VH-VL binders against Large ribosomal subunit protein bL20c (rpl20). Designs and how they scored, part 9

Target 1, 123 residues: Large ribosomal subunit protein bL20c (rpl20), of Euglena gracilis (p07133)
Amino acid sequence: TRIKNNGISKKKRKRKISKMKGWVGGHSKLFRTGNQQLMKARHYAFYDRKKKKNLNKTLWITRINGGLKYYLTINEKYNIFVSFLRKTKTYVNKKLLSEINVRDSKSFSHLSKPIMKSTGINL
Short names: E, the ipSAE of ESMFold2; O, the ipSAE of OpenDDE; V2, 0.75 times the mean of E and O plus 0.25 times the DockQ between their complexes.

## First folded at step 2 (VH-VL)

Design t14 (framework fv_temelimab)
Fold by ESMFold2-Fast, scan of step 2:
Structure t14 (fold): chain C 123 residues (1-123), chain A 120 residues (1-120), chain B 106 residues (1-106)
Amino acid sequence: as target 1 above (123 residues)
Amino acid sequence: QVQLVQSGAEVKKPGSSVKVSCKASGGTFSSYAMHWVRQAPGQGLEWIGAIIPYFDTAAYNQKFKGRATITADKSTSTAYMELSSLRSEDTAVYYCARDSEYYLDYFDYWGQGTLVTVSS
Amino acid sequence: QIQLTQSPSSLSASVGDRVTITCSASSSISYMYWYQQKPGKAPKAWIYDASSLESGVPSRFSGSGSGTDYTLTISSLQPEDFATYYCQQYDSYPYTFGGGTKVEIK
């Protein structure tokens, strides 16, 4: 029932976004909104980003790429995702993203969906 | 539809602590930031802090450093804000508010508010 | 911290009047939204990203601004618009609110 209620809430928010389609200002705002959501995730991160920067890059890349394919049904590559994060000046901890993908795939999809909408990728 | 329901009004003595609850229903609890904002009688809004339950870590306004503790219980979909060393200046309505994760970074759902009165 | 200053603190207006409320930030920002609050009620999200209206907000409301200066305008005030309006920045942590502008019936 929670899933059903969440779907209804998403439809109402989707309606707001659809009102901005083809609108140049709306497109720019979506990019900024995606950046802000990721900045919040980083700020509240379980893992202290400043002190723990050494990550297993190979394992992280595999998990991120798999997560994007699973939820978006698109052939997204790690480099595209990371490039987007850099362009929006979003400094999300890579370890945090990989842990979300492994232990809570639903949370990962929720975090990635605003980014994909900001880049014009359809789900 | 997301609903936030807060605990009832409290009357506290100076120097004590208060713990306000905010129960969320009608959506995913863990992935959305839950914020706490207060408003003293006749005054404006003041941000206290926030938690994202999934990360089990909170961020605070420096003004409340050492006095405020924000926690979440995922099993009951409930967020808590505890404020210690209460002073008369802490008399206010305390609101919980949920940030929008999916589309926009704004407080799209608010609790009804909890009046906390600090008096001797 | 980014400080927000709202002007005026209060204003008196009649139905049909054009009302303008200003919010000034101590440093440049891009992410600001406005809330409407009626007595005894929680605030309602009203305008986001400076100029976008929340669902259900009447078209007589508009927002504008960039950098340090932002404005909320009501083109033709209606009885249900008498409330206190707050600006809030969410560009940087910690989030801050303006002092509020009370729109009163004349």
Scores: ipSAE 0.000, ipTM 0.502, lowest interface PAE 16.7, mean pLDDT 68

Design v01 (framework fv_vulinacimab)
Fold by ESMFold2-Fast, scan of step 2:
Structure v01 (fold): chain C 123 residues (1-123), chain A 117 residues (1-117), chain B 112 residues (1-112)
Amino acid sequence: as target 1 above (123 residues)
Amino acid sequence: QVQLVQSGGGLVQPGGSLRLSCAASGFTFSDYAMSWVRQAPGKGLEWVSGISGSGDSTHYADSVKGRFTISRDNSKNTVNLQMNSLRAEDTAVYYCAKDFYDAFDIWGQGTLVTVSS
Amino acid sequence: DVVMTQSPLSLPVTLGQPASISCRSSQSLVYSDGNTYLDWYVQKPGQSPQLLIYEVSNRDSGVPDRISGSGSGTDFTLRISRVEAEDVGVYYCMQGTHWPLTFGQGTKLEIK
């Protein structure tokens, strides 16, 4: 019968590596085995963490992409902003980005406005 | 061979109950979450329920919450969906799927559930 | 719930020509770990769905290079550079970032 998992090991390896963002390649087999156990624990945590509500996050309604309304957290606004800068290859210094307090809507708006004027993005 | 084999569908009247089962083979069952996804005739896919590898965490779509119960038996490599208080709008092909970081990489063959008077 | 909107819903295409499907989400799909959990599936006639792309742009094993995914935040695209007869089916995007998991409406790809 046909094996449905042709290349399944490659797919699993790619996903596990992406989840191990802090992993430094070039370890012995022993170290790789330890990192696999951590990836497995991280996967269990990932499934369960999605269930928890973050009651400390503020939801803001935002218009993006031609006026479409979205409910975004400050972290999501920051992520969209940073992703847009990367996508358009707009470069800003690391110090300015690190000064943005993503938990504070006023801080984000205040620090991001000069960049938004320069790039034409509005969040 | 990695596969999911489903059973338990059929015709049932409104208000009735059915239990769907999905038997897994070819992988370490308890290491992976499992989900049920349904497809009404001529319609798209709708995620119904999911259960963590350990069975300690479950999630449900609002349309089935309180009526459907997902469970698993890791000693038998099975995931089950107990469907109570069935309605005409629950008529669909039900798929079980292996869940790896919320990507469904292996799917069962599907089981038809028809709810009709 | 996060609403996933696909366009077009019907896509007739000539063999060998490119095809493109858009998927938009009502909320950002970036998870707290910095990853974006947006996947693409295809359901070929008479078959169960099968995974094509996971986390925006990663091809599942056995998926040809002519099929690619791209996008960020709330706007995603699946592209087929040269459509072949085997590509006929209904394509779905799915978000895995927020509970409950949600699918787009589906795009039916047909050879004209």
Scores: ipSAE 0.006, ipTM 0.533, lowest interface PAE 10.8, mean pLDDT 73

Design v02 (from V2 with heavy chain R98K L100Y E101Y Y102E A104G; framework fv_vulinacimab)
Fold by ESMFold2-Fast, scan of step 2:
Structure v02 (fold): chain C 123 residues (1-123), chain A 118 residues (1-118), chain B 112 residues (1-112)
Amino acid sequence: as target 1 above (123 residues)
Amino acid sequence: QVQLVQSGGGLVQPGGSLRLSCAASGFTFSDYAMSWVRQAPGKGLEWVSGISGSGDSTHYADSVKGRFTISRDNSKNTVNLQMNSLRAEDTAVYYCAKDYYEWGFDYWGQGTLVTVSS
Amino acid sequence: DVVMTQSPLSLPVTLGQPASISCRSSQSLVYSDGNTYLDWYVQKPGQSPQLLIYEVSNRDSGVPDRISGSGSGTDFTLRISRVEAEDVGVYYCMQGTHWPLTFGQGTKLEIK
């Protein structure tokens, strides 16, 4: 019955520190210690992973800067829109902004489309 | 030499309680997560619970949430599964497994039979 | 929960012939780090399960080259290039990307 330590050795080869002629033992020891700490941190992080709440689950395609296409959440589109208003110093009252529900794409489109249409912006 | 030695198990009536234990040796116990996986007679494998190396994080399958509690004692190299409010469908062989997360369940215990009947 | 579906459930194979088992997940197994946490285990009669493949295609210690894993996203395959008598058992895929961890229903490999 052979113990199963060979798999760990093989996996460590994927992250090996290249041994070069003239390396000093102190350097090898420090790199070895650093690699083991990083491995432990990754292991613990994966086990303690928590599903982050995605407020917006739907992705929408959008076009930015003359033809670049990205899939953006409604929250990201809202942030781009608000950033645009700030940069252009476009004044909108607080009542209009409070009516935008970041989880509702229809609400965002309804409230933002007239402003974007007048400025030539598409999200 | 890595070893996982299980104890506990046995026959218990519905609604009863039982505690399984798994003693680990041959590796730095606190560096690895541990899981429990069960197998009903003639059926497939079902993951039931896991605990991080530090013991700070635990996870459970929906079928056992609120009834089972996983814990570990890093000073004694043991992981335990406290099973309460047992049901007939909990009848299974229970395995403890060393959870090297990204490298899988690389070592398994011998299994402990739990029978919930009558 | 992520549902893991294996096919076939029963796999009779002649010694020396190839065998292939499919595993499909109900959602992507790619983790946020870009890695895919899909494992394969085998349970031989009367024994505890044992790890064969981790992270889609990496062989555990002592697993022969004739056993290989492949796939991506939601569709995965375990292949045995030449089946030997020692390969008899029930094979399970398992996803480690999403909580709770879930296994496929198992594929029983038998020699005909």
Scores: ipSAE 0.016, ipTM 0.546, lowest interface PAE 6.6, mean pLDDT 75

Design v03 (framework fv_vulinacimab)
Fold by ESMFold2-Fast, scan of step 2:
Structure v03 (fold): chain C 123 residues (1-123), chain A 119 residues (1-119), chain B 112 residues (1-112)
Amino acid sequence: as target 1 above (123 residues)
Amino acid sequence: QVQLVQSGGGLVQPGGSLRLSCAASGFTFSDYAMSWVRQAPGKGLEWVSGISGSGDSTHYADSVKGRFTISRDNSKNTVNLQMNSLRAEDTAVYYCAKDSYYFGELDYWGQGTLVTVSS
Amino acid sequence: DVVMTQSPLSLPVTLGQPASISCRSSQSLVYSDGNTYLDWYVQKPGQSPQLLIYEVSNRDSGVPDRISGSGSGTDFTLRISRVEAEDVGVYYCMQGTHWPLTFGQGTKLEIK
């Protein structure tokens, strides 16, 4: 028994779409490029999920200043967050910053989200 | 059409070394992770090692860590397994396999190469 | 390491009858992205293994509708609704969520 319309190229295209369920590219003609970069980011995250130091690297998609999209590690996201606070001269208490663990995306998201909402940044 | 063609293998004495090679065609080699999976005579499948598309990240099963080295040459579309300090327990058919676009899903396999470790 | 346990290990089936294989993992296979990386492979006599099902329930190209996968968390099933002669082989589940990748011990499907 053969399932028609299930060639390898079609299967991979379908799988890419399935894996990006909920991904919104708007009416962008750059959808394909963004999709390819997301898959590459997931590939690197998969192979890098355990390093020699047992450190996990989480890859994020974010927009900065004008809607440019980036694939960022948790360390890069933290650095952008801190850089933004510095540029806007936004005051953040020492306790909050010390509670953010750059190795833990859950911790970062939990602690940084209120500040991001108040400062208008979207990471 | 995706093809994985393996070479190497043979009979070696305990403590010896062998190098297995897998030549890939039909896809953009550097975009996909590659793995080695082995099967001892009459036994099940055991994942041995994997390497990322760029070659920057490698992983090994505990049974081979420190003895086996996976590598790839993206200019030649090959993935290699260097096997050192071989033991009788390493006797198996070794398969190279391509990871699919969705990580850890081995969608194409080579024909297999027999490695026999015996005195 | 994640231990994958299959049951039964030997599965004699009459042609046209259904067959089911169970696969259990020692820990959750849900990855941080919310996906479950549990795959099924078959190795037919004298051949290399081939992918059947990826991410619990998705059929690979050319895999007939009579073969299906289901499950969640740590408990997974591969079902063949009507066994055909071409289905003979050893079936393996594999987890891709945790390093190192690990296979179940295999289930040999035979026609009785």
Scores: ipSAE 0.007, ipTM 0.545, lowest interface PAE 9.2, mean pLDDT 73

Design v04 (framework fv_vulinacimab)
Fold by ESMFold2-Fast, scan of step 2:
Structure v04 (fold): chain C 123 residues (1-123), chain A 120 residues (1-120), chain B 112 residues (1-112)
Amino acid sequence: as target 1 above (123 residues)
Amino acid sequence: QVQLVQSGGGLVQPGGSLRLSCAASGFTFSDYAMSWVRQAPGKGLEWVSGISGSGDSTHYADSVKGRFTISRDNSKNTVNLQMNSLRAEDTAVYYCAREGDYYFSYFDYWGQGTLVTVSS
Amino acid sequence: DVVMTQSPLSLPVTLGQPASISCRSSQSLVYSDGNTYLDWYVQKPGQSPQLLIYEVSNRDSGVPDRISGSGSGTDFTLRISRVEAEDVGVYYCMQGTHWPLTFGQGTKLEIK
């Protein structure tokens, strides 16, 4: 069975910049691909990291387009939320965005859930 | 536009050393695993070595294990192949290739190739 | 090491006719995640290899629909429904499931 050699930490850097143009049309496929890669990354983190036996990353379950469940990282949820705000032209000041604790799932859900409710996306 | 530009090939005597370099642009370099694939004159493709995006994991073909070292400098967007104890059978065009996004197994972009000739 | 065997190694084809290349692996290419890491590349004269198909049947961007991949487990096929002049080159299958990565011997497609 093949083991690819990429670190989980490097995937997070790619997610620091969210691109809005990919928001429409590709969501289900994009998240499906991300879920598969996260599963592989968990396996490789065991082998790639010296003196590290376990994955210490938290994966959060989300529903997209009403049916499929995806495992998303906290950063992926935040990037989706920010892209959605840009697409809908929703005005949110930088101070408010900086107060969102992405690592606190309860806080993030409380702020994002009402805004995304009618689009069929649950974070 | 994704680009991989190679350098460092040449003629070297048996037992000598050579360092190949591949400069990447147009994408977030540290997110992608990179590999070296070689092709001897008139022959097929042979995978030589690969390195993870972080540089923490490396793999080698048995034919080069212990002689070749793959490395990367993510601050300079380069992947390098240090080739030591070169043999006539190492004569080939060497390609750097980008592994697909997030642990995909395919090579979606390839460099132009660098000729390495090992001859007295 | 996983041995990849291609057939035929030489494939002369008349323009507009179909062409088919077989690729067989010495071991199953199904990874533990359920994916099959079998890819196809073409190397046109004087050029670097380029990706055609990844994970058995997915076309890379820009690859025409007349080129398709299929198969499962250890038996895979690349099919060109209607050969055009630009298809001339050497075709390689590659497995990415097992270390080290291995390529088939290559199939040279040429116009008759």
Scores: ipSAE 0.000, ipTM 0.532, lowest interface PAE 14.6, mean pLDDT 73

Design v05 (framework fv_vulinacimab)
Fold by ESMFold2-Fast, scan of step 2:
Structure v05 (fold): chain C 123 residues (1-123), chain A 121 residues (1-121), chain B 112 residues (1-112)
Amino acid sequence: as target 1 above (123 residues)
Amino acid sequence: QVQLVQSGGGLVQPGGSLRLSCAASGFTFSDYAMSWVRQAPGKGLEWVSGISGSGDSTHYADSVKGRFTISRDNSKNTVNLQMNSLRAEDTAVYYCAKDYYDSSGYYFDYWGQGTLVTVSS
Amino acid sequence: DVVMTQSPLSLPVTLGQPASISCRSSQSLVYSDGNTYLDWYVQKPGQSPQLLIYEVSNRDSGVPDRISGSGSGTDFTLRISRVEAEDVGVYYCMQGTHWPLTFGQGTKLEIK
């Protein structure tokens, strides 16, 4: 990482490490070039998704991993958002982005896990 | 800088209620899921509950389902845990924890200082 | 619930020597998206837990190179190549693949 701990005492290192979350002032990873681009892509994704929501998107069911089904919406600006994700090196399931924004991928994870469990995958 | 500052807790009788709060700063609060993790005296860690960044999705451990309610106020940067029908087995230090920005899946990159909850007759 | 089993539970080590902790899950931790949600935390005496490794092998910011994670499926290892005094604490693995999230029992690393 970009954070240097050189020259700090053991006591200061332990104190800072125990509060590692506060110690790095927002975490060094959040301020790297890649993470900055990802934040920009997420902001763009949120804005673009809101603009397209009023266009009465079509819902589709797609099978993923054999037995899984996901409900997707088709968005004409989807390609722009996907291009941003590619540039930031963010790997996400592109087909699922139509139903969720990148900022809330954990919410989708919460939803998708029960579906995957009901199909018997990884259980 | 990222900070999670907890409040609440204390001593309560079995069957009583407590509300824990966690105030977040140093990041865009609504973009990250938050969880509560507890640790009984001298024991290991147990995940209790989680809430999505938007607040639209919540999950609970079976041991607390129906008794505990997690919520968040994104305008105030707080996540709360309402604990009802408390039992002696709920005695623990409760931590709030932040999920990580750049990955899918649950892992906690920042933790609060912890709040002791003691349920005793 | 997925059971996470750590070994050893007590790990006395000499300063400068290597240390390893094993973590085994009762079920595969490979999620349907191809990711493996296994993480390692350390809790130092009197402190909150802190992240060390996420998704098997990725170091959190500020974690030194002497600490590494590896594994796949159901078998995972946390390794410290040269133990330092600051490494004293209780180490936990956690799985995020299956609801509810579950932790291992914890491994207490101490010097001597």
Scores: ipSAE 0.000, ipTM 0.513, lowest interface PAE 16.5, mean pLDDT 69

Design v06 (framework fv_vulinacimab)
Fold by ESMFold2-Fast, scan of step 2:
Structure v06 (fold): chain C 123 residues (1-123), chain A 122 residues (1-122), chain B 112 residues (1-112)
Amino acid sequence: as target 1 above (123 residues)
Amino acid sequence: QVQLVQSGGGLVQPGGSLRLSCAASGFTFSDYAMSWVRQAPGKGLEWVSGISGSGDSTHYADSVKGRFTISRDNSKNTVNLQMNSLRAEDTAVYYCARESYYDFWSGYFDYWGQGTLVTVSS
Amino acid sequence: DVVMTQSPLSLPVTLGQPASISCRSSQSLVYSDGNTYLDWYVQKPGQSPQLLIYEVSNRDSGVPDRISGSGSGTDFTLRISRVEAEDVGVYYCMQGTHWPLTFGQGTKLEIK
């Protein structure tokens, strides 16, 4: 049978969804709990770690504040970048954030560098 | 308008196979995780399987592991459920549902498809 | 698997009176991030399920204030302060904290 839904509920939800598609505003909207966490809803991130279990972790050399070298994966660079945005309350388009977490450090640098350059940090 | 339109289903003999499909429109499909939830006649809801927005992660209920495969095609805005080795116990209405985010990291099922009946009987 | 237990399973109620549904989990639904992933859905006769409340107490768009959720840890309640005819349906709680996702057995709300 055909599903008939409440139009008013759909309109209100559209307004909320539309708001989320714009620039990400405020610190609390980046991390719902106020904690510094990177998780996908219902912990999909746990099982993303199991994918490509036959591949070794790729290590990339990055210099962070203070001059010491750190060996970071692309995901670790992403986590640091997201944490930085949270601390500085930087506004970022949600689509841009989703595109940054690709399995390629070159793509990460290309997408994040304009934002980081404006704040004086480099990963 | 956000819409989830399901297709597939029907009558199949035990041991047979069916493929369910759910076509999404009205939103950026790849931003949302998708799930399948079933309901046997006169019974409650049972979560069957889920897939992340990118397709990188999948999860299954123990009752369907090894028999069902969830997949998605983000270029066609579809999520699919391939059902193999079907049993009488798999007889149910199957719903696809979108996992929405209030913020980046929290989800719930905010939109549901119309449901597709799957009957496994000889 | 986390077992979700609802009570009552059948809830006959008089129009305009309050109604309450209990949902209990076999283990804590508080995740390590401090969030509690408990949601409520209703399935009206002949329709697909629809979201009412997510993460314990947050109302979905269009859900009236007379419907509210509360609870913590393993004990949760859905309350309707004044039952209307449109509230007829089967109500389900769902936990999202632990894999696999699990639903309560459902509570059928009907008018006396």
Scores: ipSAE 0.000, ipTM 0.529, lowest interface PAE 15.4, mean pLDDT 72

Design v07 (framework fv_vulinacimab)
Fold by ESMFold2-Fast, scan of step 2:
Structure v07 (fold): chain C 123 residues (1-123), chain A 117 residues (1-117), chain B 112 residues (1-112)
Amino acid sequence: as target 1 above (123 residues)
Amino acid sequence: QVQLVQSGGGLVQPGGSLRLSCAASGFTFSDYAMSWVRQAPGKGLEWVSGISGSGDSTHYADSVKGRFTISRDNSKNTVNLQMNSLRAEDTAVYYCAKGLYEYFDYWGQGTLVTVSS
Amino acid sequence: DVVMTQSPLSLPVTLGQPASISCRSSQSLVYSDGNTYLDWYVQKPGQSPQLLIYEVSNRDSGVPDRISGSGSGTDFTLRISRVEAEDVGVYYCMQGTHWPLTFGQGTKLEIK
């Protein structure tokens, strides 16, 4: 019933985070979880097998530095975008971010596209 | 530093409902998937449900699908398991665990759920 | 579902002697990405389960080098080179390659 001590926790966290060296700050932090992000990609085949029960969900194909293709939901795309803004130290008005309907791909595209295009990222 | 503190549980009659909660601290909660694993008295471990770090993907064992709902609140660092239509076979200690797509590196203290008349 | 079979289920051992636990899966645990998702956990009396080994052979932080994992495909082994009193507990293997995630039935290690 005892939980792991701080030493073990810190060492394990350092090993996982170090793989995403160069990423700093951010609420969504998708770039800091390279292992989880890679695991998400491999599990989309399983997700697709359950798609018939979840017709309101759509998957988008994207590429994040490195050439590996990911299947991302609109929410995951938004999280990557927010992490990117923090990583590049690009500050955007809180109101602007809160007005994005993550289920509306047109709203996300309209808002994120100019910023991402100017910085060379492609989602 | 990493802690998973569970709450909820208790005695409930067949057909009843319970909600389990797990409060996490010591890591960036939204970066990690979370799972629930149960253990019936004198039996082994059984994975029940999992949720991705963003909350966009949920997974369930066939034995609980349609009756249990996993959810999370990343602003409060909590993961929850809503258990409906409970059966005697659901009697177990329920553990919250960090992980789903990878190994379970931290576990909560466990919460006893007893389904009996 | 993938069935995980452990042997032995009961393992009485003398302090200082070696111990080993076998875990076999009904299907290959090598995923299409080349990784093998086989993990080992121990549950000590009155405690929550805790991670020992992940992905076949990687030792979790704080786990002594007396404890090691090995194997491939469908056949895996957890070894303790020199059993100590604190090793008492129930050991479980788990596969993460196939949905749903499944555990072995557990092996109870006791001091005789």
Scores: ipSAE 0.000, ipTM 0.525, lowest interface PAE 16.0, mean pLDDT 73

Design v08 (framework fv_vulinacimab)
Fold by ESMFold2-Fast, scan of step 2:
Structure v08 (fold): chain C 123 residues (1-123), chain A 117 residues (1-117), chain B 112 residues (1-112)
Amino acid sequence: as target 1 above (123 residues)
Amino acid sequence: QVQLVQSGGGLVQPGGSLRLSCAASGFTFSDYWMSWVRQAPGKGLEWVSGISYSGDYTHYADSVKGRFTISRDNSKNTVNLQMNSLRAEDTAVYYCARWEYGDFDYWGQGTLVTVSS
Amino acid sequence: DVVMTQSPLSLPVTLGQPASISCRSSQSLLYSEGYTYLDWYVQKPGQSPQLLIYLGSNRASGVPDRISGSGSGTDFTLRISRVEAEDVGVYYCMQALEYPLTFGQGTKLEIK
């Protein structure tokens, strides 16, 4: 939760933090705090279906911003991510998994942009 | 080819119950979130409910929380919507739709639910 | 909830002319990876809705290139460069960023 002050980003972050506090007993709150992770799963499913064999997998996996926290918390998200890793023939150790869970969105975007362009999904 | 075939609509009085069903074919059903979207006569689209691949996670619009229950049977490729305590404002065509991580790429044919009075 | 607002709600157009539909969201739909979680659907008379555009600007399979989506953040546009008879229907934008998923009110495109 490392985003800096911006009217929209600050409201968005505070709202997500508030929803996260109430996630126990609230699927809608769990979804709202984790919708970015659901959308990241969509990106990875899209990459998985459309990706090229020469994807540089290790680098971008290490820099996934917050997406894997839900995958480690909820089995269903984790299975999608694991399936993606298997299809990309990528190995992931627990050190890399811990790093994936704790990144800010700007860092992820900056580090993943070359990979996204190489897969053609933004083209 | 991908198909979503719906059933279970009908006429019911206020306070009654109906169960809608959507049978999927042509794809790996357990890989997709599924949703229900409704449309009141002459009105726009309203998302009603969604269910995760396994059925472990569900979401509902505030208008139906506590009254509707979405479920799925991956062994039968079916998603269901149990509608209880129906109200006149629930009268709508109900669509099941496949959720492809941010969009509804395939829709069922729709089934009319009429809550009389 | 994210509120989606469309304009105009009624759009009479002449065959062969361009058409534009605007959609505005109450909060940004732009995600950190540069994707815009905004979809466009059309519902032709008597039919189920069908996907036209996903992630702001990507055409769904079978959608002609005369139909395009643009915009990011909070302001979005669906454009039809040359309206044809088959384009008659109600067009909806939808935010795909968070639950509950929400649609615009719909824009009815009619031939005059």
Scores: ipSAE 0.000, ipTM 0.549, lowest interface PAE 13.5, mean pLDDT 71

